# VHH binders against Guanine nucleotide-binding protein alpha-13 subunit (gpa-13), part 24

Target 1, 348 residues: Guanine nucleotide-binding protein alpha-13 subunit (gpa-13), of Caenorhabditis briggsae (q4vt39)
Amino acid sequence: GCNSSSLNKLQVPEVRASRSNTPASQKSSDQSYSHIRLLLLGSAESGKTTVLEQVRLLYKQHFTESEYFHRRAFIYHNIFKCIKSLCRAMKMSDIGFADPINMGRSQSIIADEENHYGIFSKELAEKIKCIWADKSMQSLYARRSQFNLNDSAAYFLNNLDKINTLDYKPSDRDLIMAYVPTCGVQNVIFTASNQSFQLFDIGGQKIDRRKWATQYEGIDAIFFCLAISEYDQKMNEDMVTNRLDDALKLLETISEEPMFATTPIYLFLNEIDVFCEKLDVIPLSNYRKDFPGGDQDDALDFMENLAVAALGKRDKSLYRVYRCIAIDTQMMAELLSTVFKDIMKRKR
Short names: E, the ipSAE of ESMFold2; O, the ipSAE of OpenDDE; V2, 0.75 times the mean of E and O plus 0.25 times the DockQ between their complexes.

## First folded at step 10 (VHH; framework vhh_lunsekimig_d3)

Design k30 (from k12 with R104P T105R; at its last look DockQ between E and O 0.82; V2 from the best seeds 0.75)
Fold by ESMFold2, look of step 10:
Structure k30 (fold): chain B 348 residues (1-348), chain A 127 residues (1-127)
Amino acid sequence: as target 1 above (348 residues)
Amino acid sequence: EVQLVESGGGVVQPGGSLRLSCAASGFTFRYYALYWYRQAAGIERELIASISSGGRTNYVDSVKGRFTISRDNSENTMYLQMNSLRAEDTGLYYCARAPSGSTPRAFQLSPSEYDYWGQGTLVTVSS
C-alpha cells in the first residue's frame, strides 16, 4: 500500500500521550505504559528512515514477514531508480558508453516507466548488469555525488545476481542501505540503558500544520534529519523550490511551535560524505551567496551555523547538532547511545 | 572493533627526530578528526596536535614548527613527525579519535570526552 505521492508530504498521525485524566490513586497503574517518546522528522530522503532502521538493527527489533516483503519490494524499486538515474546522467554527459550496445540498453531503461517493485525479468536484469559493468558508466559513477547518490547504489548493483532471486531475504545491511518510504506512522518501542523508548516516524516532509499542532502532545524529544548534501537539489513536486531551503523552513517551523517550546531538538546533519565529495565539483557558493568560500571545514561549519540559525532564539540547552552518515552503523551506534543518554539525563 | 594503535616511539638524542603512526580500524576514518596527546610523568594528558577530517591542523605553541601532524585516508593512518626533539618532549604519546557526530575545534575537548584511545607509544629524549 503506500503510494508515492504521499512520500514527500508529512502525514498527520494521531499521537496520543499515554497520560490519562485519572485520579491520583490510579496514577501508579499508568506507569506500565510510560516510554520516553521521540518524534522523528525530516524529508523521506533526509536519512530519517535510515535512522529508524538503525534503531531497529541496533536494538534488536524484529520484522514481520509483511515488513520484509515491503522492504524487498523497495530494494528492487531503488535499484531500478538508481540505474535509470545513471543512464540519464550518461545521456547528458560528454562521454559515451564504452560498449556502444549499451546505448540502446540505456535508452530502453530511460523509456521504461514501470516502478519495478518485484524481481526483474531475465532480460531487464541483463540490461542492468551490462550497463553497470560498462567502463564509462563506472567512470561516471566515481563522480556519483554530482547526482546526489551515495555508496548504496554500487552496494546493490554489485550484488544484483543474488538479490534478483526468488528466495532473496534482505540482510540487515540491505535494510540500512535501502531508502524505504514510510507508510503512515511507524513507531518502534525499544530499550536502551534500561529505559524504554518509543520512536515515531512520520512520512513525508510537509506538515499539515492544523492537524499536527493539535495531535502531537507528550513528545520528550525531536530527532530532525537534514541532508546537507541537498544544497543543489530542487523539490520534485514543483521543480523550483530548493530542497535544503525547504528543510530549513520545516526546522524553523518546528522550533517556533509553542507545543515544542521546551522540547529538545537533536539535529542530524546527514550525508556529510556526499556533501564533502560534492564540494569539489559543485561549489557551495554557487547556491549560497552568503557562504564566503573556504575549505571543507569552512563549508561544514557554515552548514551547521545555517541549521542553528533556523532554530531562531531557541535556548542552546534545548538542541544538539550532530554531523553524521546515517548509513554508517558504527557511527550511528555511537551517536544514538550518546543521544539516548543525554535524553535520559534531562528526564532526571 | 574500533581500534587505534600507536607505533614509532623510542629513545632519541636531543635534536633528533621520530615519526609516530596511529593505525585505525573499525570506523570510517576519513570523516573523523584525530588528535595526538602527550602525557609526561605525573601530569594529565595534554593535547599537542589535531587534524580535522578536511586536513586542517592545529598545534600547541611548544611544538609548533617542530611537529607535523598528517593523515593518509587511503591507509587509515595518522602520523606525527617530530623534529628537533627536546628533553621536555619525553612522554607517552596517544592518538585519539573525535566522538561520533562532531568534529570539534582543536583544544575544545577534554580527555574525558573521547571514547577511543590507543595504548600509547613511549618517546624518551635523553642525552
Scores: ipSAE 0.661, ipTM 0.867, lowest interface PAE 1.1, mean pLDDT 81
Fold by OpenDDE, look of step 10:
Structure k30 (fold): chain B 348 residues (1-348), chain A 127 residues (1-127)
Amino acid sequence: as target 1 above (348 residues)
Amino acid sequence: EVQLVESGGGVVQPGGSLRLSCAASGFTFRYYALYWYRQAAGIERELIASISSGGRTNYVDSVKGRFTISRDNSENTMYLQMNSLRAEDTGLYYCARAPSGSTPRAFQLSPSEYDYWGQGTLVTVSS
């Protein structure tokens, strides 16, 4: 009788996005310092979550232990997901591994259907490292836009030795680089320039007015993130729709929403670094026939013009456009400071 | 902290040449537009040259053909090569960085936009 040792399935608790049902707090008369309410919008991979994390970082929101735990779990999960995606991409490619031994390693990773939310075994970590270090894999990675790989994949894979430790605690940089799917509405309260702000992230869900109408009420400003680097990428949902086009349509929809007719929009043209790098290898003209051609500056101007066009007939006083790298903490610190000052000026 | 440090100023005869440097630190240099300003005695500071993150350059008419702005992203340094110097080129030369997120579509920044400035380097053109 083979005693099947009950491997305690560490039930990774479903990160139930704690619906902080902040009950409609009763109008108690207390001098409730009225929060300036901000709505954060953008596609799932636009960098909106990164902006949220930057706000948390910059304005000293302490993460709870639970939050760290969940983010840690997602980092491991994302690392495994990324390497698995790369392995699959290699399999589908005609490139093959530079080291034939990595073929077997790759196959084992592809066959692994477990969700990894914790420390990798030494064996698995070694497989991941060897695969990632493969010259052919690196060549494939240079073409990562073709198979919608997370832009943070290289960051985490390069730091696997630091991450894959028993006492691993995500660094601020790790937290910024980590992709955490936003489920539901996330709310962050913070203080900037002696003003209280409340930032709402309504996740990657399709903006349905019916579903989110209550969240749109009383919004003082909108942060809209647009990843301009996605000009060559398709949506995962249908593998047909261009991500940039979809994001621009969303921007148009938001800009035309009557509820936001007087709400200022702060548009963040995000991932200018990735965009500029891509231009060297993937000409913009291949994907945007309306691009007249030109250098990097012309291409950036073109993207900005697309975004501005999506804003439609919105009054120029009711939108601001910024070029940014959301993962650049120093840049975001300066940018957000400017934005918050502008918002405060408008409220006076 | 963002820092810009100018160097290379000095005394030169009319028709001479100088090369100014602006060493930058505390920010991702590659993605910012940079500017050279100068201030003559009793005159307001004026923009004389700009270079975008992509390397596009612009010049005020008074320095066109004589001055060349350039950047080395690997060294986080911007340069101003000044040739055929004139007495009117005398002044304190400042390096400036564009605000984060700015769209440098215009040669001149809005006065409402904040810039980071260096301490300046003095250029004196005298016979």
Scores: ipSAE 0.794, ipTM 0.923, lowest interface PAE 0.6, mean pLDDT 86
ESMFold2 (binder alone), look of step 10: mean pLDDT 78; pTM 0.787

## First folded at step 11 (VHH; framework vhh_lunsekimig_d3)

Design k31 (from k26 with D115Q; at its last fold request DockQ between E and O 0.90; V2 from the best seeds 0.82)
Fold by OpenDDE, look of step 12:
Structure k31 (fold): chain B 348 residues (1-348), chain A 127 residues (1-127)
Amino acid sequence: as target 1 above (348 residues)
Amino acid sequence: EVQLVESGGGVVQPGGSLRLSCAASGFTFRYYALYWYRQAAGIERELIASISSGGRTNYVDSVKGRFTISRDNSENTMYLQMNSLRAEDTGLYYCARAPSGSTKTAWQLSPSEYQYWGQGTLVTVSS
């Protein structure tokens, strides 16, 4: 007789989760301060990052310690990269140094394969300073567009003694002048004219059209930076494609993107200072056969017309064109104020 | 702070000459277009001359051939040389700077679009 011992199913009491009537939390009218969403676009070295930094500076966005650290590291790296590039350019041009001792220094820098993200040794700093101070080097620097040297190179090299300290903290100006490649998507939230804005900087990632649909949904305006000074420069990736042409093509692509058909584009013709300076030594006609010739104003107008042409069939109401120097904080303050007012007016 | 300060105004006889100056500070002078305005009594302020950042000049017809606008970027100063002055040239003369980033020509800008004005300098042409 198989005594089927009735294992009493211990009815685990269903703890009736007492629906604590948590009182209807007052819908704090989360005035969802709906951020106006801005997309910052531009080719590499167009000044888009500078614009971002200006926004941060002007609208009291404080950098975190980590951000300072990162930027500091990049400043050191960029200084070394710049001097190395200059040394290589000197070597390639078979131009001798005014001081022959700098040849050995230059060779040492070229041979240095280390990434320098921190304070330079006293020896290295001295080498850099001596090389930079060389008259032949300075002559080469005047032709820096030929080897795509960063426009900020002189600024940092001239300030190396201030920078190369143990307690170095980048100044606001350093931050503005520093070229820090955007890794990924940078987002800055700021308030202007009592409106909350969110500015997205999408790093050098090939704007994958496929990703655009999801990532750029709900963009209220586009900031597009175009470095007009790059008319004589080639892309680093292939050393064939003209940087300005590439940037214009990008602008065209963005302007023609169905997603942005109704999205206002604020076009910043950037680096007018560099552009004007270059015109004196590098005629625009050498690179732009379609330029009819003329003075500085004609050249600027020409660049503006190129940019406007790249916007294609876009309604004139859906774009604004500005000439700017992104590194000029005062100019950018005024310009951005104007732009933000315009954006707000459109949202109304 | 952006400042524009006009000087050089005064009393002059018809046919006389006067040179106005506009001293600028607080912005990168060389990259901005600059303008001279004048305001006669009972009349709206009018644009009379413009100079681009590149040095291109334009004038209203009433002052063409008589007035010359110029700039010295090293001194951050704009000038207006006024020759063959007439009674109708009497007024308060103002210098103005183009709005930052603006691609508008001088004639496309309204006075209200200018953020910065000087206090003006008085020019009186009287016999």
Scores: ipSAE 0.842, ipTM 0.954, lowest interface PAE 0.5, mean pLDDT 88
Fold by ESMFold2, fold request of step 13:
Structure k31 (fold): chain B 348 residues (1-348), chain A 127 residues (1-127)
Amino acid sequence: as target 1 above (348 residues)
Amino acid sequence: EVQLVESGGGVVQPGGSLRLSCAASGFTFRYYALYWYRQAAGIERELIASISSGGRTNYVDSVKGRFTISRDNSENTMYLQMNSLRAEDTGLYYCARAPSGSTKTAWQLSPSEYQYWGQGTLVTVSS
């Protein structure tokens, strides 16, 4: 549903262990034990959902009309949340709009508490367009890494007229660029390099990390998404906990879970684009006193070493580390092909 | 869709200079490390210079001080400025891009790990 984020917190189903000979899908009832089973993990904004969408699009998974409706609703929601975040940034930074009329429009946007899962009224669309076109707003947006915004914000805002139509159907690129929270447990079955794979993704913010970690067995590999750009960000849930620290603690927990002791972990260090641009204006040393300084390469190496350190005692043969930009389809196509081939080599 | 196109080779006297270009397309250039390789007749390709996405450069000893690798992210182009050329610099010069997702330096990669090799650009240093 369109209103799931404004309703009571979603109940996340527990995923129980399944044996390799148990039927995995009604679609492939004759191949219940042939799927390589993958568990996709990471925080809600780590990019794991984008990785799932890349798999669906790169391996030609069908989207139903209901799924397009769901994605469309969140595209409107994301556009509104983005412009609202930018308006708040203007206000908090005491930056005046180039056109003073936009100040009133901005105040109206900030005060609007609706989630906006549908087409914008003509009045609201006009406010968004005028605010976005303002030269002061454009200057603020040029510093977008300071707000942990990637290129997706401008992508949708620049296309508002096309998107805000009754006949709008999200393109493949729109699906990749939009953030859509995972509701419940999703199970995607696909074929890569002549091998059938099954990818499990679970959503929700109330999941007990230790409980679901013990509920999964028969997992051949773990995909873990870690957004390295979040070294300066706080968790939405408590506004105190550093997002990077929390993600590293989760990785450590997964790596040390006895159930996964021999399960290879494929670690995706995501948002390297946002990370590298953020370094220009928010020094890593301000948030990581253990960072000794250096250039962009030193900072990337440092983040990789932090992630490897979080894997703790895990044997080097049981993990791989990759840098990625999950919204970059060409990069992800190449990377996922490499990853699936590596997984298959382990199984032979 | 991904292309790396080398240019700028030619015939030059020892001590002369050339500037090679590698025009790139089909990927987000800014976030990839890039490399120059050289292949002399009958010999395997050898790495001679690297430039990271952040601009950090490295060179093999035989070209250090004479060659300069650089990149222009706005033009999606990598360059190799070659000064004080020697006869042993003769060969076919290739550009390469780091594999997607790689955390390895060019010195940790084998040539077989690259998916994209162009035709190269020929440099002949002849007196």
Scores: ipSAE 0.747, ipTM 0.918, lowest interface PAE 0.8, mean pLDDT 82
ESMFold2, look of step 11: ipSAE 0.744; ipTM 0.901
ESMFold2 (binder alone), look of step 11: mean pLDDT 78; pTM 0.772
OpenDDE, look of step 11: ipSAE 0.839; ipTM 0.957
ESMFold2, look of step 12: ipSAE 0.735; ipTM 0.907
ESMFold2 (binder alone), look of step 12: mean pLDDT 78; pTM 0.765
ESMFold2, fold request of step 13: ipSAE 0.737, 0.726; ipTM 0.914, 0.912
ESMFold2 (binder alone), fold request of step 13: mean pLDDT 78, 78, 78; pTM 0.770, 0.775, 0.772
OpenDDE, fold request of step 13: ipSAE 0.826, 0.838, 0.827; ipTM 0.958, 0.958, 0.959

Design k32 (from k31 with K104Y; at its last look DockQ between E and O 0.89; V2 from the best seeds 0.79)
Fold by OpenDDE, look of step 11:
Structure k32 (fold): chain B 348 residues (1-348), chain A 127 residues (1-127)
Amino acid sequence: as target 1 above (348 residues)
Amino acid sequence: EVQLVESGGGVVQPGGSLRLSCAASGFTFRYYALYWYRQAAGIERELIASISSGGRTNYVDSVKGRFTISRDNSENTMYLQMNSLRAEDTGLYYCARAPSGSTYTAWQLSPSEYQYWGQGTLVTVSS
C-alpha cells in the first residue's frame, strides 16, 4: 500500500484583496475620474510582479502590514531556495568547496526539506553565509547562467545579515528584488500625471478565456511582460516546454483575443541585462535555430522581432515595444512615465 | 539624477585632433544607446554619431572616417575621437542618451525624443 504522502498543498494565503467597500452612498459630485484600466500580463517570472512593485513604489502606494508580512515570508523562502539550489548545483558540478567544512553544511541544506518562511536560526544563517562566502561557490555563481537561479539570489544572500533580523521590514529595494508569486488578482490604484489608473495583475491562473470575457471588460491598455532571458529555460511544470516559447504563445493568444482587438499592448521585453549576460555563455543559436547569428544587438533585435511576430496582425498603432530591466527603478520610472503619457494621449 | 557631462572641447588647428568625453551618471549606462550631436552657430543641432548599448556605431557622412565614437561601460563614459578636424566641425558638441525602453537604431530619434542632454562642450577649429 503505497502511502500517498499528502503533499501538504502550501496554502499560499489568499491575499484577499481587501474589497474596499467604499460605501455606495455619498453621491458626492466627485467627478468620476474614470480610472484608466490597465491589465498586467505575462508568463510566470516574466517580471510582472516587479513591474507592479515599481508602480507601487514610484507612485507612492502604501503597503499594508499584511503585505509586508507576506513579502517578508517570501523573501526568506527565496533566500533558502536560492542557497539550496546553489548547493545542489555545486553537488552536480562535482566541484568541491574551497573549505571542506562547507560540504557538510551544503549537505545539511540540501537535506532540509522545510519551507523557511521566517527568520533563520543562527545556525542556519551561519551555514548560508559560510557557503555563500566560499570561493568555489562564488565561482559557481559566476556561471549561474547555466542553471536556474533567481537573479536576485546574490542580492539577498549578500544582505542576509540585514534581512535575518526579528524586526526585518523589507525595503523598497527588497520588494522590487523579491519574486513573489501573484496569487489571484491584484489591483493597484494610483495616480500618474493627474490621471487615475487601475492596474490589474492576474497571477497564476491559467487564463481561462471564458473568465476573461467578463472580468476584463473595459480594459484600456495591456502591459505584457516578456522575459527574453528565458530562451534557454524550460517550464517547471513539464520540463519540456521552453519558457520563451510559452510566453510568446501567450502573447499571441492575447493579441488575437477579440476583446483586445482595439486594446493597445505595451510590450516589455524584460531582463535585457540577464539576457545579455547569458549570451556570453549560452549562445542564442543553440536554442533558436532561426537566429541568423550576430552580436548582442542582433540578438536583441531578434528577440524583439519574435515578440512582434507574436503580435501577429495587430495594427502597429496598437502596440508599443520597450526593452527594459524591470528591477531598474530609474529606467522603469522613465519608461512608465512615457507609457502613461501615451495611454492618456490615446484616451483623448 | 541622470547627468551627462561633456568635456574635452577646445581650440584646435585644422587637421588637428580632439577627444571628447561624456561622463554619465544616474542611470545604468551599459544598457543605453548614446549619441553625439553638434550645433554650429546659426545651424540646427545635428546628429553626428551614435553608439548602441552593444557597441554598434553609426556616423553621419560628414564625419565618417574622421570621428570615432566609443564607450567604456566600466567608467560610464562615452568618447568621441575627432581626427582631421575641419573648420566646419566648429560647434557645440552635445551628448545625449536614448529614452528608456528604446528599441531604436541610432538614427530614428528626433532631438525632442531624447530625455537627457549634456550642457555641451565647445570645439573650435581655427587657423
Scores: ipSAE 0.822, ipTM 0.945, lowest interface PAE 0.6, mean pLDDT 87
Fold by ESMFold2, look of step 11:
Parts: structure tokens; sequence; C-alpha cells
Structure k32 (fold): chain B 348 residues (1-348), chain A 127 residues (1-127)
């Protein structure tokens, strides 16, 4: 999503882990029926929850009505946050709306401090639609990578009438595009190539990173999501800490954890679409003085090298690096298939 | 469904030119590297040219200066402009797409790592 700070106000259940290990007296009898256990990690907004949604979609997992309601609420919230961000960007650019009446609508949107977790009023929906349809706004949106946006905003805004109904149920594509942050621990059990997997997604902003290693013994592989487009972004919590630096530090911490010393890390360098488009207008060298310059391929290689450097002394056999666009279902279908095959080959 | 379709092959005299096309569908073309391979009779496919998602190109020495790989992301099509053709250039020309997630160059990949190939387009350089 555009913003996850409101999640701190929701009920967050105690963090629980599903484990494959059992008491010593029963371990040998149960182990042949254990899942291959995968731990999904990454900073908030890294795209890790989108990877989870891709797994649910591609391996046909069900959501409860409560889970659908939660995701729907965030779709409304993200739509509002995106249009508000675009309105602020229009104001800052001092470029006027093509239709002057949209200036007043824009001011109203900027001034609106409500969290919008439900269906928009008819009046609010009309404001959003009119602002979105404005030709100047469309021109600004064409430069969306400057705002760290991808195509998801247009996807939802173009379908607002369908989405803004009381009986709206998110489609599979809607769930992928939504970028809904993980609240609490999610646990998905699925089958790929006749092998059972269990994927743990540990969400929540207050989960102590040290507790990840001590509470999740028996992990067969780690999926780590790193949003490379965030090289110019600051943490919402303090507006000082660079998001990429924070994500690299997290990766370093995971790689150095003794509990994971022999655990392969599957590193997903996510948001390559936003990254590549952003390079044209926000040079990487403005934020990474260690980047020597070059074309798009040089920048992608540099980001890969940064991520590999964060792995420290980890043996090369214990990690794989992938470039991805987590919202691209065809790409993720192929990538996840490759990754699951590699994991199965390691376990024999 | 991912699909790659080559076209533009034909018979040409030494020193002549041809332009091959590879029309792609079923994936987000802009964000994948693409490759041309060539297969002469009785031998395995060989990589001859690559183009990254960002447009960076690489070639084997035998075609440098004669062949130009390019892409048009708006038409989801890759091209190979072949000039100064030689008898040694005769063969089936295949396009291939990088595996999803790959950070390796084409020169680091074996042909078995690609899932998608075209059917090939025949280029014959008659002496």
Amino acid sequence: as target 1 above (348 residues)
Amino acid sequence: EVQLVESGGGVVQPGGSLRLSCAASGFTFRYYALYWYRQAAGIERELIASISSGGRTNYVDSVKGRFTISRDNSENTMYLQMNSLRAEDTGLYYCARAPSGSTYTAWQLSPSEYQYWGQGTLVTVSS
C-alpha cells in the first residue's frame, strides 16, 4: 500500500509460529509428514505480502470472509491515499488542473484527514473520479515513479465504480494489486509438485527482529523481499532513516543469525519496474554515492551487489538472487516454480 | 500463454541483408532480456546476440559489426538486422526470453534453462 501507519491501531494477535519440529519422544514418527517450512521476510512495503498473495492465487488457497473484508478495507484506504498523494504532488508542481473546478476538489481531498476503510460516499467517489479523469492529473501520473507508484493506482482508479459497491468482493487480481500489509502472522500450507510447503509471513511493526530467529526453528528456506525502488525513500516512522538502508540492515541481521547459518536465502529484488522507470528522473547517484554511474543494467547490478554484500560471509551455495515484479503473476508463477524446484532439490 | 514467433527468414546472397523479427506475447515484455540463437545443420544452438531490458546489447565476435539486435517495447517485438551476410550465417534462427528472475547474462545460461523458444526462422545464404 501507500501507507501502513494505521495498522498500529488494529488488534494484533500475539505472534505465533507453526513449527515442524515436535517433542523428542515423537519427532521420528512425525517428521516424514512435515511440510517444507519457508519463512517470508522483508521490510514493510517490500512486496513480501504480495508474494504471499501470489502463492495463495497460484496454489489455490482460500480466504475466509474476514480476510476478504480486511483486504477490501485496505483497497479503499489505498485508493484514497494514492489520490491524496497525487493531489499533493499536483499542488507542489504548481501545474493547474485542466478543469479548474478540480482545484477545489483537490483541496478538499488534501484536507480530508479521515481513514477511509470502507465504501466511499457518493460525493467523495465523484471527487476522486473527476480528479483522476483530469488530463493534467493523467499527465502527472505518467511520471508516477517519482512518487514510488506503479500501475496499481490506475488499476483501481479506473475501476472505482465497480469497487465502490457494498457487495464488492476483491478478485484475485485485486488482491495482488492491493499491496495489503501483513498484520500478525500468516501461515499458508500448499502443495507444489507433489510436495507440501508451509509458508510463514511475519507481519506487524512491533515484532522484535531478534525473536524471529529464536521462535522459528526448523526453517528450510528463507524468502527475503527487498524493494530496490526505495533507494530514495525515508521511513514513515521517523522520516530520517533511508528505507533501503533499513532493509539491507535487516538482511544482514538475518544472514548473520546462527540459527540460519545453513538455511538458504532466496532473495527477491522486487519492484524492478518502478526502479527502472525512477532512474530516468531520480538518479541513483543522488542517493548512493558509492554508485559509479552507468546505464540501467549498471544500476540493477549495483543493487544486486549491495544485497549480496549485506549477506556478508554467507556461502554462495546458501543464497539465490532474483529480480522480480511481485505484482506480475506470470513472472511470479515462473519464478516460484523455479524456486520450489531448487528447494526440493536441496532437500532431495 | 507465453509465445515467441520468429519471422523474416529467407534466401539471400552473400553480402546481402535480412531483418528478423521475434513477436512476443503472454508476458510483460519490457522487463525481460531477449536473445537470438542460431542453429546450423547438425550442431547445437549457439547464442549470437542479447539485448537486456534496458537495451544493452552483446554479440559473439563472428557477428559483431554485421548484426544489430534491437527491441520495440511498444510492439513487444525484438529484431535482428543482419548485414554483410556470409555462407556461415546459414541456419535456423531462434529467439529466447530470459528465465523469470534471472540476474545472469545469456552467456552464463545453458539452453536447458530456457522454457520458451520460438519455432525458428530459416536463413539461407547461398554462395
Scores: ipSAE 0.701, ipTM 0.889, lowest interface PAE 1.0, mean pLDDT 82
ESMFold2 (binder alone), look of step 11: mean pLDDT 78; pTM 0.783

